VHH binders against Leucine-rich colipase-like protein 1 (LRCOL1). Designs and how they scored, part 3

Target 1, 137 residues: Leucine-rich colipase-like protein 1 (LRCOL1), of Homo sapiens (Human) (a6ncl2)
Amino acid sequence: GYGPQKKLNLSHKGIGEPCRRHEECQSNCCTINSLAPHTLCTPKTIFLQCLPWRKPNGYRCSHDSECQSSCCVRNNSPQELCTPQSVFLQCVPWRKPNGDFCSSHQECHSQCCIQLREYSPFRCIPRTGILAQCLPL
Short names: E, the ipSAE of ESMFold2; O, the ipSAE of OpenDDE; V2, 0.75 times the mean of E and O plus 0.25 times the DockQ between their complexes.

## First folded at step 1 (VHH)

Design n2 (framework vhh_7nfr_2; at its last look DockQ between E and O 0.03; V2 from the best seeds 0.00; counts 0 for: pae O 13.2 > 2, framework grips, placed apart)
Fold by ESMFold2-Fast, scan of step 1:
Structure n2 (fold): chain B 137 residues (1-137), chain A 123 residues (1-123)
Amino acid sequence: as target 1 above (137 residues)
Amino acid sequence: QVQLQESGGGLVQPGGSLRLSCAASGFTFSSYAMSWVRQAPGEGREWVSSINSGGGSTYYADSVKGRFTIARDNVKNTLYLLMDSLKSDDTAVYYCARDLEYYDILTGPFDYWGQGTQVTVSS
């Protein structure tokens, strides 16, 4: 079930107001515009592209896909941060592309590792159309 | 022309072992990922195991993990499935299949299949 989501008429918050989702903002952009630890409604600009905006290096993260570098690691820090890609830092930027075999969602750049049919191997599948929910058909 | 030919099937007792082979010809074997798929009597096809083109990554269905090992020899153009601790539920026709580099919901995962080899696990 989905259940907890309710119908909302969003897009009411102005620039500088706290937000959690892009659609809450009149600008349709909810991002970090300073060193503040929280997201604010911001105007879309060439310097801070909102969609598909991802966190720059040094920002707190929970998953690799949140970072521009595709690398979210704990390194000499009490928390996981977006870090530059490099062999020396042992942060491998490569994630399995669509079509590759996989054993877990996290291995795939799409974050979707499913078996499309019972006789198919598990593969990284793009999140699009009927497969946007990452469920086998 | 692409050809895949399985061998090594047969009758074995529960707890026994078998080694299946798939001889590939007509294409650059080392450029393709390969899979084993089985079909038990009266049932649909079930994916068993896959191996990437270089042989460094292997994948298994939960039902065979720890019992089966997939391997390949790119010099001999041969795919293997080493089956240990066989169970009656492993009784099926086993097919060698060549994986598509790209596929989607319409095209399916494989472009070529072998003729199959029968594995029967019974006392």
Scores: ipSAE 0.148, ipTM 0.668, lowest interface PAE 5.0, mean pLDDT 77
Fold by ESMFold2, look of step 2:
Structure n2 (fold): chain B 137 residues (1-137), chain A 123 residues (1-123)
Amino acid sequence: as target 1 above (137 residues)
Amino acid sequence: QVQLQESGGGLVQPGGSLRLSCAASGFTFSSYAMSWVRQAPGEGREWVSSINSGGGSTYYADSVKGRFTIARDNVKNTLYLLMDSLKSDDTAVYYCARDLEYYDILTGPFDYWGQGTQVTVSS
């Protein structure tokens, strides 16, 4: 409340500039925006929330809170990884997204790892929509 | 312009070794996955090996697993294929190819190819 206005420090730091407090940023959002440990002025979400970046599936973790999914488990790796959460709130194994290189169907979220042309590498391919490109052997 | 230049091919006896190189220029090499593809006489092109942009993940056709090693040097902008235990079936022109980030059945996985380097294994 009272006293000189010296404690107000108006700042117009843009997205990506280092910060310590939300009010330093035009966005009013100072949080972790990547794997880098420093807080940066960051855009708020569509819902106007200032949320820290969390690790996507497949990233190494130590605690559930580090992960977007809230799941940090050792399902398919010697290291604990961020994995998806099922509709029943159970952590499930992480699988590679479409377009990623693969060696077996089981590596892919789509469960479909094929070589579309003889000269192409094997990749995870989508199975949804009207185009079904992979059947189990 | 994007340039891919292969080298290191030649005539080798069965059981021998070769190292192929692919010098890349005209693009940010470290941002792209890269592949080796080969074509034997009278055959279509056949995928051999791929490596992701960072070099941490490598992939091989079954016919070359355990004998070939793909590697890259993102400082020198060079892709390598170390070929060991060569067989007559490995005789082909070997191409270096830049992988597309987007995979589409109509355009295929590669937007740029080198001229190729001939590998001949004979006894």
Scores: ipSAE 0.308, ipTM 0.765, lowest interface PAE 2.6, mean pLDDT 79
Fold by OpenDDE, look of step 2:
Structure n2 (fold): chain B 137 residues (1-137), chain A 123 residues (1-123)
Amino acid sequence: as target 1 above (137 residues)
Amino acid sequence: QVQLQESGGGLVQPGGSLRLSCAASGFTFSSYAMSWVRQAPGEGREWVSSINSGGGSTYYADSVKGRFTIARDNVKNTLYLLMDSLKSDDTAVYYCARDLEYYDILTGPFDYWGQGTQVTVSS
């Protein structure tokens, strides 16, 4: 028996089409595009909930709540930008990577600024372990 | 570490052409959609173009459609932007960006950006 073909409610808008309400979209997600001030049907995945529009990574921000990543910090720019969060990386202020010149421990991602050799410039040095102290060699 | 480095920017006259490149490293380039985004002085970032991971699908902002061409070489891990018929309004810093997921080319989010390359269109 041909079960009643659920009439695909042909009235739902596809991804990228303008919308006003979540229910208008096939994805059940209507939000502002991250790059344009237009409200569009947005893909909804298992991992992506239909969240209010937030700024993507690299956009100027003033508060963490403005960012999709929930992280607004100063990066390599004098401006605060939305920054990606990883499982391991908390939303921490930007710090210099390993190998970069530094003048204080706090400048380094590792929180360790030392001279590896006498008369060498100070550089950010990786720490082995959370409990490792930044000791001069 | 994921790295994106733009090059090819410069000063060009209106009607001129430029070719931007973005060298990618630290990830499987062929697995990610890539985009170009620009920022003019005093303006916000504007999406310019996107290309899917395989290069078979391209997308353009209305402002650049017909003038710009996005391409990629997955063997060389390089993203390109061919810019023809340049206008003064195209003056901006151009960034390459990595898309987080294949299906969200137009809406983002982007997880990594290059440092940008300056494009100046002036007579």
Scores: ipSAE 0.000, ipTM 0.261, lowest interface PAE 13.2, mean pLDDT 78
ESMFold2 (binder alone), look of step 2: mean pLDDT 83; pTM 0.849

Design n3 (framework vhh_7nfr_2)
Fold by ESMFold2-Fast, scan of step 1:
Structure n3 (fold): chain B 137 residues (1-137), chain A 121 residues (1-121)
Amino acid sequence: as target 1 above (137 residues)
Amino acid sequence: QVQLQESGGGLVQPGGSLRLSCAASGFTFSSYWMSWVRQAPGEGREWVSSISSGGGSTYYADSVKGRFTIARDNVKNTLYLLMDSLKSDDTAVYYCATEDYVWGSYSFDYWGQGTQVTVSS
């Protein structure tokens, strides 16, 4: 090769050094430890969130983001488990239909919330070629 | 009532072998992924190995791959770490843990008290 790979200017801390962001660490992993009261630069071999690991179906969970399915619900169980999205609609966010009032694109099933005329309210509108501002780029 | 209790640590010569055990109680052991994590006195924590709930999948840190073997007995609610060809760099307190990811946080759900492994001539 033509020389060593350039490191990010922020990647200057070694394992065990205090950190606030992943990018500060040469390992690109900044995590808390139960025996340490603060976040430390940690090897990528630590499975704690610095790995792109998510719980499979049937695993105990507390939040949807923990699960490979992005669905953490109870199914006649005393605890919440990672569950396929096809089981319950509660894992599908409810969104407003076309015509409803909105304050952000995320609220609308169409993913398009715009003000068509000056001083009119924002409404959920169907995505079409004539509404370029709401089209995927 | 959830408890994880490690045992089997001790002083060994380089090239020696040890078998660590972790006795689990107070939860459905067979439903959880289990891990071994170690920490040397002057260093940060290092993940060592993980095993799936049914034992069908195992994962190892590069530093121990080929030398260590993780195993579990779901009937006895016990996790094992079989350590061969021990090196001075393996000197650490070894912890048994269930893995848990909390939204925006990094944590182990349940921790044992640890067992000391010292590799010294």
Scores: ipSAE 0.000, ipTM 0.083, lowest interface PAE 19.2, mean pLDDT 69

Design n4 (framework vhh_7nfr_2; at its last look DockQ between E and O 0.04; V2 from the best seeds 0.00; counts 0 for: pae E 14.6 > 2, grease 31.9 > 24.2, SAP .687 > .668, placed apart)
Fold by OpenDDE, look of step 2:
Structure n4 (fold): chain B 137 residues (1-137), chain A 122 residues (1-122)
Amino acid sequence: as target 1 above (137 residues)
Amino acid sequence: QVQLQESGGGLVQPGGSLRLSCAASGFTFSNYAMSWVRQAPGEGREWVSSISWSGDSTYYADSVKGRFTIARDNVKNTLYLLMDSLKSDDTAVYYCAKEYLSGWYDEYFDYWGQGTQVTVSS
């Protein structure tokens, strides 16, 4: 392991108590709700299998499926974090910010990769306006 | 980038007190449980204490229970360890550790500070 293990009490944790793993709980179910950044022992129902909890917003992630929001992205950060999905913002793969070199529109956050001058390298350029098309200058 | 920086260590006599601090940056501090871990010379790392993200839950090793108090300030992004009634056996490098919350993995910590030396000697 990456570090020493906690001395866990041999006693199972009850419903509502903080937990990290299913086996810590008397119910054998450790989950998190979307409103709390911590996991709690939850009751296991006949119809509800104890599913692995997903990470809330702000937690480090590697994949979209790891997050409660189903969105793991890098927002101007060196770390990928679980990020909330808004009504209008879909979870999109990380893309290059404005000013970066690009080879296709899809590489850019703006979805606009253009040459500012003839024979200049392509760069991600911000797209302004709802009807604005990404056209070469 | 995640950064953890410990401070407050030093030389103290048996029965004395120290307060360690850990300045955290590069992550949402208030979303994660934090821990203190220590390593004595020639020994392995030993878990000391942990605190939940909100501070509502605290955990201690039996060796420090009743003497040490873990606390946090989520506004200042700082973790604390109040150490009272220090003993020679408490001599170690103390590390601040960010806890890794996962339902799948057995790893408790994913980031560590550089540590601060605590020496308890007469």
Scores: ipSAE 0.006, ipTM 0.288, lowest interface PAE 10.0, mean pLDDT 79
Fold by ESMFold2-Fast, scan of step 1:
Formats: sequence, structure tokens, C-alpha cells
Structure n4 (fold): chain B 137 residues (1-137), chain A 122 residues (1-122)
Amino acid sequence: as target 1 above (137 residues)
Amino acid sequence: QVQLQESGGGLVQPGGSLRLSCAASGFTFSNYAMSWVRQAPGEGREWVSSISWSGDSTYYADSVKGRFTIARDNVKNTLYLLMDSLKSDDTAVYYCAKEYLSGWYDEYFDYWGQGTQVTVSS
């Protein structure tokens, strides 16, 4: 079709907004992602491919196909999480990288989970360098 | 324009419940972690709860853990705070706050709502 409504429905929606056609999205990619039961505007890959969005490491999952790594494992947690895959195609344990929200030092790769201000959430912070403010929780 | 608009506050008796909502617009809501922050009369701002962009992870201040539940609806661009077993100490203005994406700075939030008043009194 070639109606006025179709021409007006171009490149206006941001990532995560509901869509029905690729042209509605600023990314020019409208596909299923693992966060919602319907199609959402999704980022293209570095090769400009429009593929279903999959969960990064650390996200709660139910099936391997939900994860970018294709690894959905218990990883010492009561919840199954998306974990990294090694060069030998093995699912390896995951700890939260710097910048992620946390509730304890043990969750962080840095072993440091602190709250920098009373109005901010706790985050994984590097143990060394200028942000090395690791205090007991 | 980024806008965050809270609603659902009000007067409630101790032990009561309230549900706060935050309607987000002007940004891709599903890409950002969201938080609730409160400010009691005469006090500084206090972090209450945070939720990851997907809703997969939730975090709570010790003072509200077990009583409050944070949730989000990425289809409706809405953040929620379900408050149960309210105490007089929960009396505050509650603010919805959007995470600042590159999070290493002193500022964790780049946008705040106008706030909604919660008053717990007998």
C-alpha cells in the first residue's frame, strides 16, 4: 500500500517502543525481543542486521534461546541467569561487571558494592583507582 | 522532552497500602533502569528502590525491604511502587527517577519527576 498514513509512519519510534513495521522505528528494525510477547523497536547488530533482541549476561532467563550467549544456567543463584560462553562453547559462571546494580559485595566481579550517595542505588565499583571506595555494607 | 509524572499518593492509616505510578515519556523507557527516591519533611533524599531496564532485577533499601515492591510495565511506559504495611516513617514525597546511562559519576539520575505526597497518619 501507498496511503498517506503509511508515509507519515516513518522512523519516529525509539528502541523498546511497540511497533508493527520496521519503518516505524528510528533503528529501522521492528522484531520480537525476549522482554515482551510482541514486536518492539530493536537495535541493529554491528553488521546492520535486524535480529530478535536477546538478553545480556546477568539477566533472568527460562531458555537458552533467550540469552545472547545461548547460556541459561543456575550459576549458584536460585534464579537461572544468562551467563557467558567460553571459546570452547561452555557456559561459564558470571559476576556483575562494574556499573551494575548490586545488593552485596559478592555479586560483583570487583567484590565491591557501594552506595556513593544516600539517594543513589548500590552499584558495583572498581576496587582500585579513583573510584576505589569499597566500604563494608 | 523527558517527563516523569508520579501519581497515587495520598493519606493512609498506619498498616495501610498504596500503589504509586510513574508515567514516563520523551525517552525509550525500556532502555533505562528506574528508581524511587523519597524525601521526608526536613530530611534529605533517601533511595527507596530500583529496577533494571528489563524488570529482571529489583533492589530495595533495608527500611522498606519486605514491605515495598517495585515493578514496571515497559509496554505502558509506567513504573510502579506497591507499598504495604505503611508506617508513619514512610511519610514523604516520593519521586520517580531515571537512571543516567553511563553511571560512573556523582549523578546517578538525569531526570526526576515532580513527586507525589504520601502521608501515613492516624
Scores: ipSAE 0.056, ipTM 0.574, lowest interface PAE 5.9, mean pLDDT 76
Fold by ESMFold2, look of step 2:
Structure n4 (fold): chain B 137 residues (1-137), chain A 122 residues (1-122)
Amino acid sequence: as target 1 above (137 residues)
Amino acid sequence: QVQLQESGGGLVQPGGSLRLSCAASGFTFSNYAMSWVRQAPGEGREWVSSISWSGDSTYYADSVKGRFTIARDNVKNTLYLLMDSLKSDDTAVYYCAKEYLSGWYDEYFDYWGQGTQVTVSS
């Protein structure tokens, strides 16, 4: 049972109804349960947990918490996407290795995309303390 | 076996209109919320619109609100997306998707068709 009667009894909503708070729902579970960016009254798990559905990799996101990977970053795309975490369990954008062609510093793991000679292609170059054209990390 | 088949896409001028349809089979259509999702070239998948199982509640992405209308016919097991005032930014493959309601016993949200191409250009 629910506790003492509230000013407004909000525990009346069934599964699939829009909600803002857990207590609005008969299930006592108001969470994201689809790709739509809004919360609905949702059944709890068999272990009585109110768990949100989370987006697979490659889906558009705004916050890390939307993603199964817990990682919502921009990987040289026009928008942030759910992305696998790095090998060190860090949520960092994937970046090009040294030697790859690039158009901006941010594309490179080194964060250093420069043209070493006039009319040569821009490439990701290892960062050194000597290169004045690249910012320190 | 769940089957979803999208249709109604095509080439249209800016400001034009299209009506997308999605024929559903292999499940009790009227028990599930349904969604439209789109993917433009070089972009991630973008949620467009959703409709509750009864059709009483509809939801739209900000980018399409006021221009698109989602509807369903639970007798014909068909989902619709009525697209008005189309813009070049609406160019994408549009997918019909079955939503799960919740819980670990539910299917995860998945794309079940090939999609239908919508191209807005002049």
Scores: ipSAE 0.000, ipTM 0.222, lowest interface PAE 14.6, mean pLDDT 73
ESMFold2 (binder alone), look of step 2: mean pLDDT 84; pTM 0.849

Design n5 (framework vhh_7nfr_2)
Fold by ESMFold2-Fast, scan of step 1:
Structure n5 (fold): chain B 137 residues (1-137), chain A 122 residues (1-122)
Amino acid sequence: as target 1 above (137 residues)
Amino acid sequence: QVQLQESGGGLVQPGGSLRLSCAASGFTFSYYDMSWVRQAPGEGREWVSSISSSGGSTYYADSVKGRFTIARDNVKNTLYLLMDSLKSDDTAVYYCAADWLGYYGSESYDYWGQGTQVTVSS
């Protein structure tokens, strides 16, 4: 298979180390420091909220969940950007059709991304044909 | 300008060894988890190995565990893959990839290199 779908890091990072997810930090808190543009492991204090950071509008994205708007679309641009959800812009998740390469079930319109043979690519497959293989592992 | 540049690929005989390098520029390398991903001819991408931003944690695909070693040098902004006991099945284009803003559940890499060809002769 293609890459880990969600990287699991042991709680090994100390305060001030760069992070992406709360679980990476010994403090179980990965937030934006007021002085740094990057998220850092932060003490879990009553003054700070430990909410997952999401990209604001205008940032480059590859998936809707990365954006605060839950909307990652190509809008008259060569790249996909986090975009405000509006009546003129519909953010129905674009999903890969059957046959495309995939790294997770969520990427596929069928909600089914499997590797048929050990060294074959993971591909979006019709759910009706192989339902048993499309169950969450 | 963000750039990841792989090097060190080439033709090797089965049982041989290679060392791949990935030079990073245009971003704060030490803040990113780094990965090696390969793509064999006619196949999809296969994750090979990952290393945490500090270098303190490493992860390997079962197909390469015990044969490959991932390492990084945050002073030189360089990622390495030391490949030992190479097999014909290891023939692929090898890409380095960076992942910093891994929101919980995100599976996309932020940056990709151009790839370097590794061919293990049969």
Scores: ipSAE 0.000, ipTM 0.106, lowest interface PAE 17.8, mean pLDDT 71

Design n6 (framework vhh_7nfr_2)
Fold by ESMFold2-Fast, scan of step 1:
Structure n6 (fold): chain B 137 residues (1-137), chain A 123 residues (1-123)
Amino acid sequence: as target 1 above (137 residues)
Amino acid sequence: QVQLQESGGGLVQPGGSLRLSCAASGFTFDSYAMSWVRQAPGEGREWVSSISYSGGSTYYADSVKGRFTIARDNVKNTLYLLMDSLKSDDTAVYYCAREGLWFGESYYYMDVWGQGTQVTVSS
């Protein structure tokens, strides 16, 4: 069910395929993006707009402009990642390590902030095994 | 020599659990987003789950949310799928796939596939 049978030379490329014109893509959207140096077939927004795609938080990056947040930082990590931007428009260069107190998933390097027991505080917990879904034990 | 090799499939009772592994070789594993895709008998391929190259973002098909967990170990070049509360409808061949690009919950951009591992959920 991927659509009708097509000739090899017909243009109806899928998402992520290299393109030069919008009509080459099934989405009718061929835009620049932060995943590759060339234009790719891109999904339209929920408002049917054809806009450049940028990386969400957690994606590896080389430059701030690649990230939706405009924050690409590597403090104490072997890789640079797209990180959240604070309400004061500042990139958070360091995220809380496992075991630290937290109030939201985004504050933690693990992206997991949960309360393991009813009477304990919320803490940054590693996403391993059964905790990979970020659920209390 | 670019390849993906799945393991961990088998026969399991409804409500049981399985852990699938996918060993990657011949490419820079930590530079690519990875996905799990399944194919049930007589049906087309269905996307199951994806994980960003860092492991910081995970995505799931509605049919498996809350039951399956995707994870990766970039030091071991291994992708995992932890499957809990298995149902008969989860019976399929499970493939791991390398994604060059990620725009959302879709498998259109997968360029390297493993050979698959059979998961059968039956009483």
Scores: ipSAE 0.000, ipTM 0.119, lowest interface PAE 14.3, mean pLDDT 73

Design n7 (framework vhh_7nfr_2; at its last look DockQ between E and O 0.03; V2 from the best seeds 0.00; counts 0 for: pae O 8.9 > 2, grease 25.1 > 24.2, placed apart)
Fold by OpenDDE, look of step 2:
Structure n7 (fold): chain B 137 residues (1-137), chain A 124 residues (1-124)
Amino acid sequence: as target 1 above (137 residues)
Amino acid sequence: QVQLQESGGGLVQPGGSLRLSCAASGFTFSSYEMSWVRQAPGEGREWVSSISSSGSTIYYADSVKGRFTIARDNVKNTLYLLMDSLKSDDTAVYYCARDFYDSSGYWYEAFDIWGQGTQVTVSS
């Protein structure tokens, strides 16, 4: 089932209640939800805007277009999930933090995977400055 | 590394009890609302219970109200689900999930981090 919904003291149907048309809802948004086989009053969020239902964050996805956030990526999960976009409104795949073992630059948040010493394991290394290059020692 | 790990699932007879735990790591546990969600075979995910960051606000699905108790220990970074009077219909994989805040002002359950789940089977 769907979780608790905020309801207002209006004559309109509250969030999560069955509806047929937008005007029935306090949110003025009646859309299909994957959690129910019928149309429900749905909040007008920044991402939803009473458009056809898209998956909220945390739901399994295959493509960005499935998600309300328009972002479907692995985020420390074995599967792709709808994920909130960054502050810059970019859908960036999860990357390893500094200090973690890595095999490529792209695996690291810093975009820098290097050996600090000869024969040492590769690790994600922070970059200092915009012009900093990731060069092995 | 952000992680949720469930434990405590198992096989139990109808009327029995179980206690699930969820160990959280890699984030400030005490700053987030947490939830339990379950998925029965062939069914979709079903919200079970939620608890606010402080534990002051708690919600239950009608199907579990009066039987299940959600709790949290912010010192131990652990979420709990006490399940009493278990029924066959409670058989499912139970997931711990971190809630995220929606700035729309509406209260509904949405999650951004999930555990791997723990199996609960209620059978005679």
Scores: ipSAE 0.010, ipTM 0.236, lowest interface PAE 8.9, mean pLDDT 78
Fold by ESMFold2, look of step 2:
Structure n7 (fold): chain B 137 residues (1-137), chain A 124 residues (1-124)
Amino acid sequence: as target 1 above (137 residues)
Amino acid sequence: QVQLQESGGGLVQPGGSLRLSCAASGFTFSSYEMSWVRQAPGEGREWVSSISSSGSTIYYADSVKGRFTIARDNVKNTLYLLMDSLKSDDTAVYYCARDFYDSSGYWYEAFDIWGQGTQVTVSS
């Protein structure tokens, strides 16, 4: 009984842990996350806003609102994915970096998708020549 | 010790189903892409399916697409392969493998850790 009760900020939960209040999170941000059916500790934006987390480019989606880019389209991939958006609100192709799994050359930023061995998956690789097409090494 | 252990293989009739499991230990499973690879009698190893570390990206060989489902449980450190509509030519030893890929080139070993394999036999 000596004065008002002090409020505690637990601030112990890391990104991705379930929460009910902002104060439980090291980020001080407990919000809805597109990856889970419940609120999770999430990072704040660069401007320190605690916003619902949205999917970055390359994530599977069903609706534009799931994506940080506001673009959920079937560009250069067999399924709908979050893709970049231009300053004029055009959805632009997203292409996979080197090392990512792929199924066609067009999915890759390098435009090169190969399977090195029959036991290996197809992956995006760097180009090996001056031509626009893949060259084996 | 880094280890992969497959289980769930067996004898099944054509059209049947099996679920393979691969228990991982000794490493941070959720950080690695994982694959299933099979080897039929007298043949080389053949890629079957791959799954990204988060499980968000999945690929299948054409021979198994629509019939097999790869999944992972990053809490239990387990990789799965659900095999449906099995055919005689699916008969093989099935291996799980931990994927390793240097982003500067694909000429390095595609898999650095392999399990011992589990036999799947589709007969009759």
Scores: ipSAE 0.134, ipTM 0.637, lowest interface PAE 5.2, mean pLDDT 77
Fold by ESMFold2-Fast, scan of step 1:
Structure n7 (fold): chain B 137 residues (1-137), chain A 124 residues (1-124)
Amino acid sequence: as target 1 above (137 residues)
Amino acid sequence: QVQLQESGGGLVQPGGSLRLSCAASGFTFSSYEMSWVRQAPGEGREWVSSISSSGSTIYYADSVKGRFTIARDNVKNTLYLLMDSLKSDDTAVYYCARDFYDSSGYWYEAFDIWGQGTQVTVSS
C-alpha cells in the first residue's frame, strides 16, 4: 500500500538491494536471499513467482537450502558448491572415487571417508574391504 | 634425483607467524598431491594439511583450521605452509611429503617421498 512507499520512499530498487517490502523493488519481489541473511530485491521466476532466491550450480554455499538443486557439497574444491541433482534425487551425479581426499563420508561414492594412519590425510575408501571401518554396526 | 627440501622453520613467540617452504625437484610436481606432516618431541607423526595437484582441493587437520594456510606454486615447484597464531602445541619438526595412494586396496603407503624436515619451536 501507500503507507510503506509514502513512509520509506524506497521504490525502484534494483536486484540485490536491501528491502522490506515487495513494492520497494523494481521486480516487485522482496524475499529472503541465500546471498545474505536479510531480505533483498530478487528476480521473479519464469512463472512470475516471488520465491526465496536460490543459488545456481557452481555458486559457493554453506547449506543445501541455498542451492536451486538443494545440493551443497564439497566436490573437487576447498569450498562447498551448489551441484546438480541426479535422476534419483541424489545431490551429485557422481561422487569422489576411492583414493580422493575428503572431509566427510558424503563426499565419497563409497560413503566412507577415513584416515587410515594418524599422519595420513582422509581419503575415500571402499566399504567392502576387511578393514572397512565405516560399516555401521 | 627425486627430493623435497623444507625451509623457513625457527624459534617464534606464542601468537607469532612463520612461513614454511618446500622445494621439490626430480619429478613433475604439478602432477602430485602434497601434504604437510609434523612430529612433536616424543610424539608420533600427525597430518597437518593436504593440497591437490591443481591446488583446487585443500584439507586441514582440525587443530590447525583457521590458523594455517597451505598453498602451492606449480611453476616454481614449491609447496608452502603459512602458519599464524602459533601455539606451544605447534612445536614440531615439519615435513613436506608427496602423497601416494595405492588403489589396489591392499597396501596404503600414505607418502612415497619425504623431506628432511624443518624445526618449528614456539616458546616464550
Scores: ipSAE 0.118, ipTM 0.622, lowest interface PAE 5.3, mean pLDDT 76
ESMFold2 (binder alone), look of step 2: mean pLDDT 82; pTM 0.829

Design n8 (framework vhh_7nfr_2)
Fold by ESMFold2-Fast, scan of step 1:
Structure n8 (fold): chain B 137 residues (1-137), chain A 121 residues (1-121)
Amino acid sequence: as target 1 above (137 residues)
Amino acid sequence: QVQLQESGGGLVQPGGSLRLSCAASGFTFSDYYMSWVRQAPGEGREWVSSISSSGSTIYYADSVKGRFTIARDNVKNTLYLLMDSLKSDDTAVYYCAAEPYGDYFWSYDYWGQGTQVTVSS
């Protein structure tokens, strides 16, 4: 299947790595970085376009232009992060989706940040049970 | 071929410092969340620290917070754990482990072979 094949690193370079050709990148997209005169492996858009690289939501930033959203703000973090932009061009708080690492419940869209196994990190998970309690399953 | 290889372990006195390294190959390191997990003799595996694929998001177990620092170098495909103020309770085999971003099963895809850290006089 598709997921197992990607885990085998059949294309060796990940997002943000220097590249010269599209096939060097796991994304099959090697294009100019909008923040520097270098070519980097970039994710394709939802329309499969290979556009200049900018930081996705959740990445640390120093300036709005570094972010795909053009929003670089402090949002429940001592560091400034790239956050989503509303339809009205306002920077909105970014909350982590289920599966992301977390350190507090408030960081998560679900408002639930727990450790499912002793050897696993804390992650944002869906609230479970009849009262939507934040419990390990 | 996927490989994770730890190094930098050894014998150190209480209060000492060690730097662990984990060299990754055979997968796109920069797409993976990386963790350090330890196992003391006779104990189960215990999570120590994690770092996001970009390196911007970092988490520590309460037992090591303020003493350990996790870092990564995506150009060199290497994960680090800088351990300060080591205590006898830090004695364990330290493993690096990798999981892809967005894995809903919250399970590690790849594990290293481990490196022994012994804190004793």
Scores: ipSAE 0.012, ipTM 0.457, lowest interface PAE 8.5, mean pLDDT 76

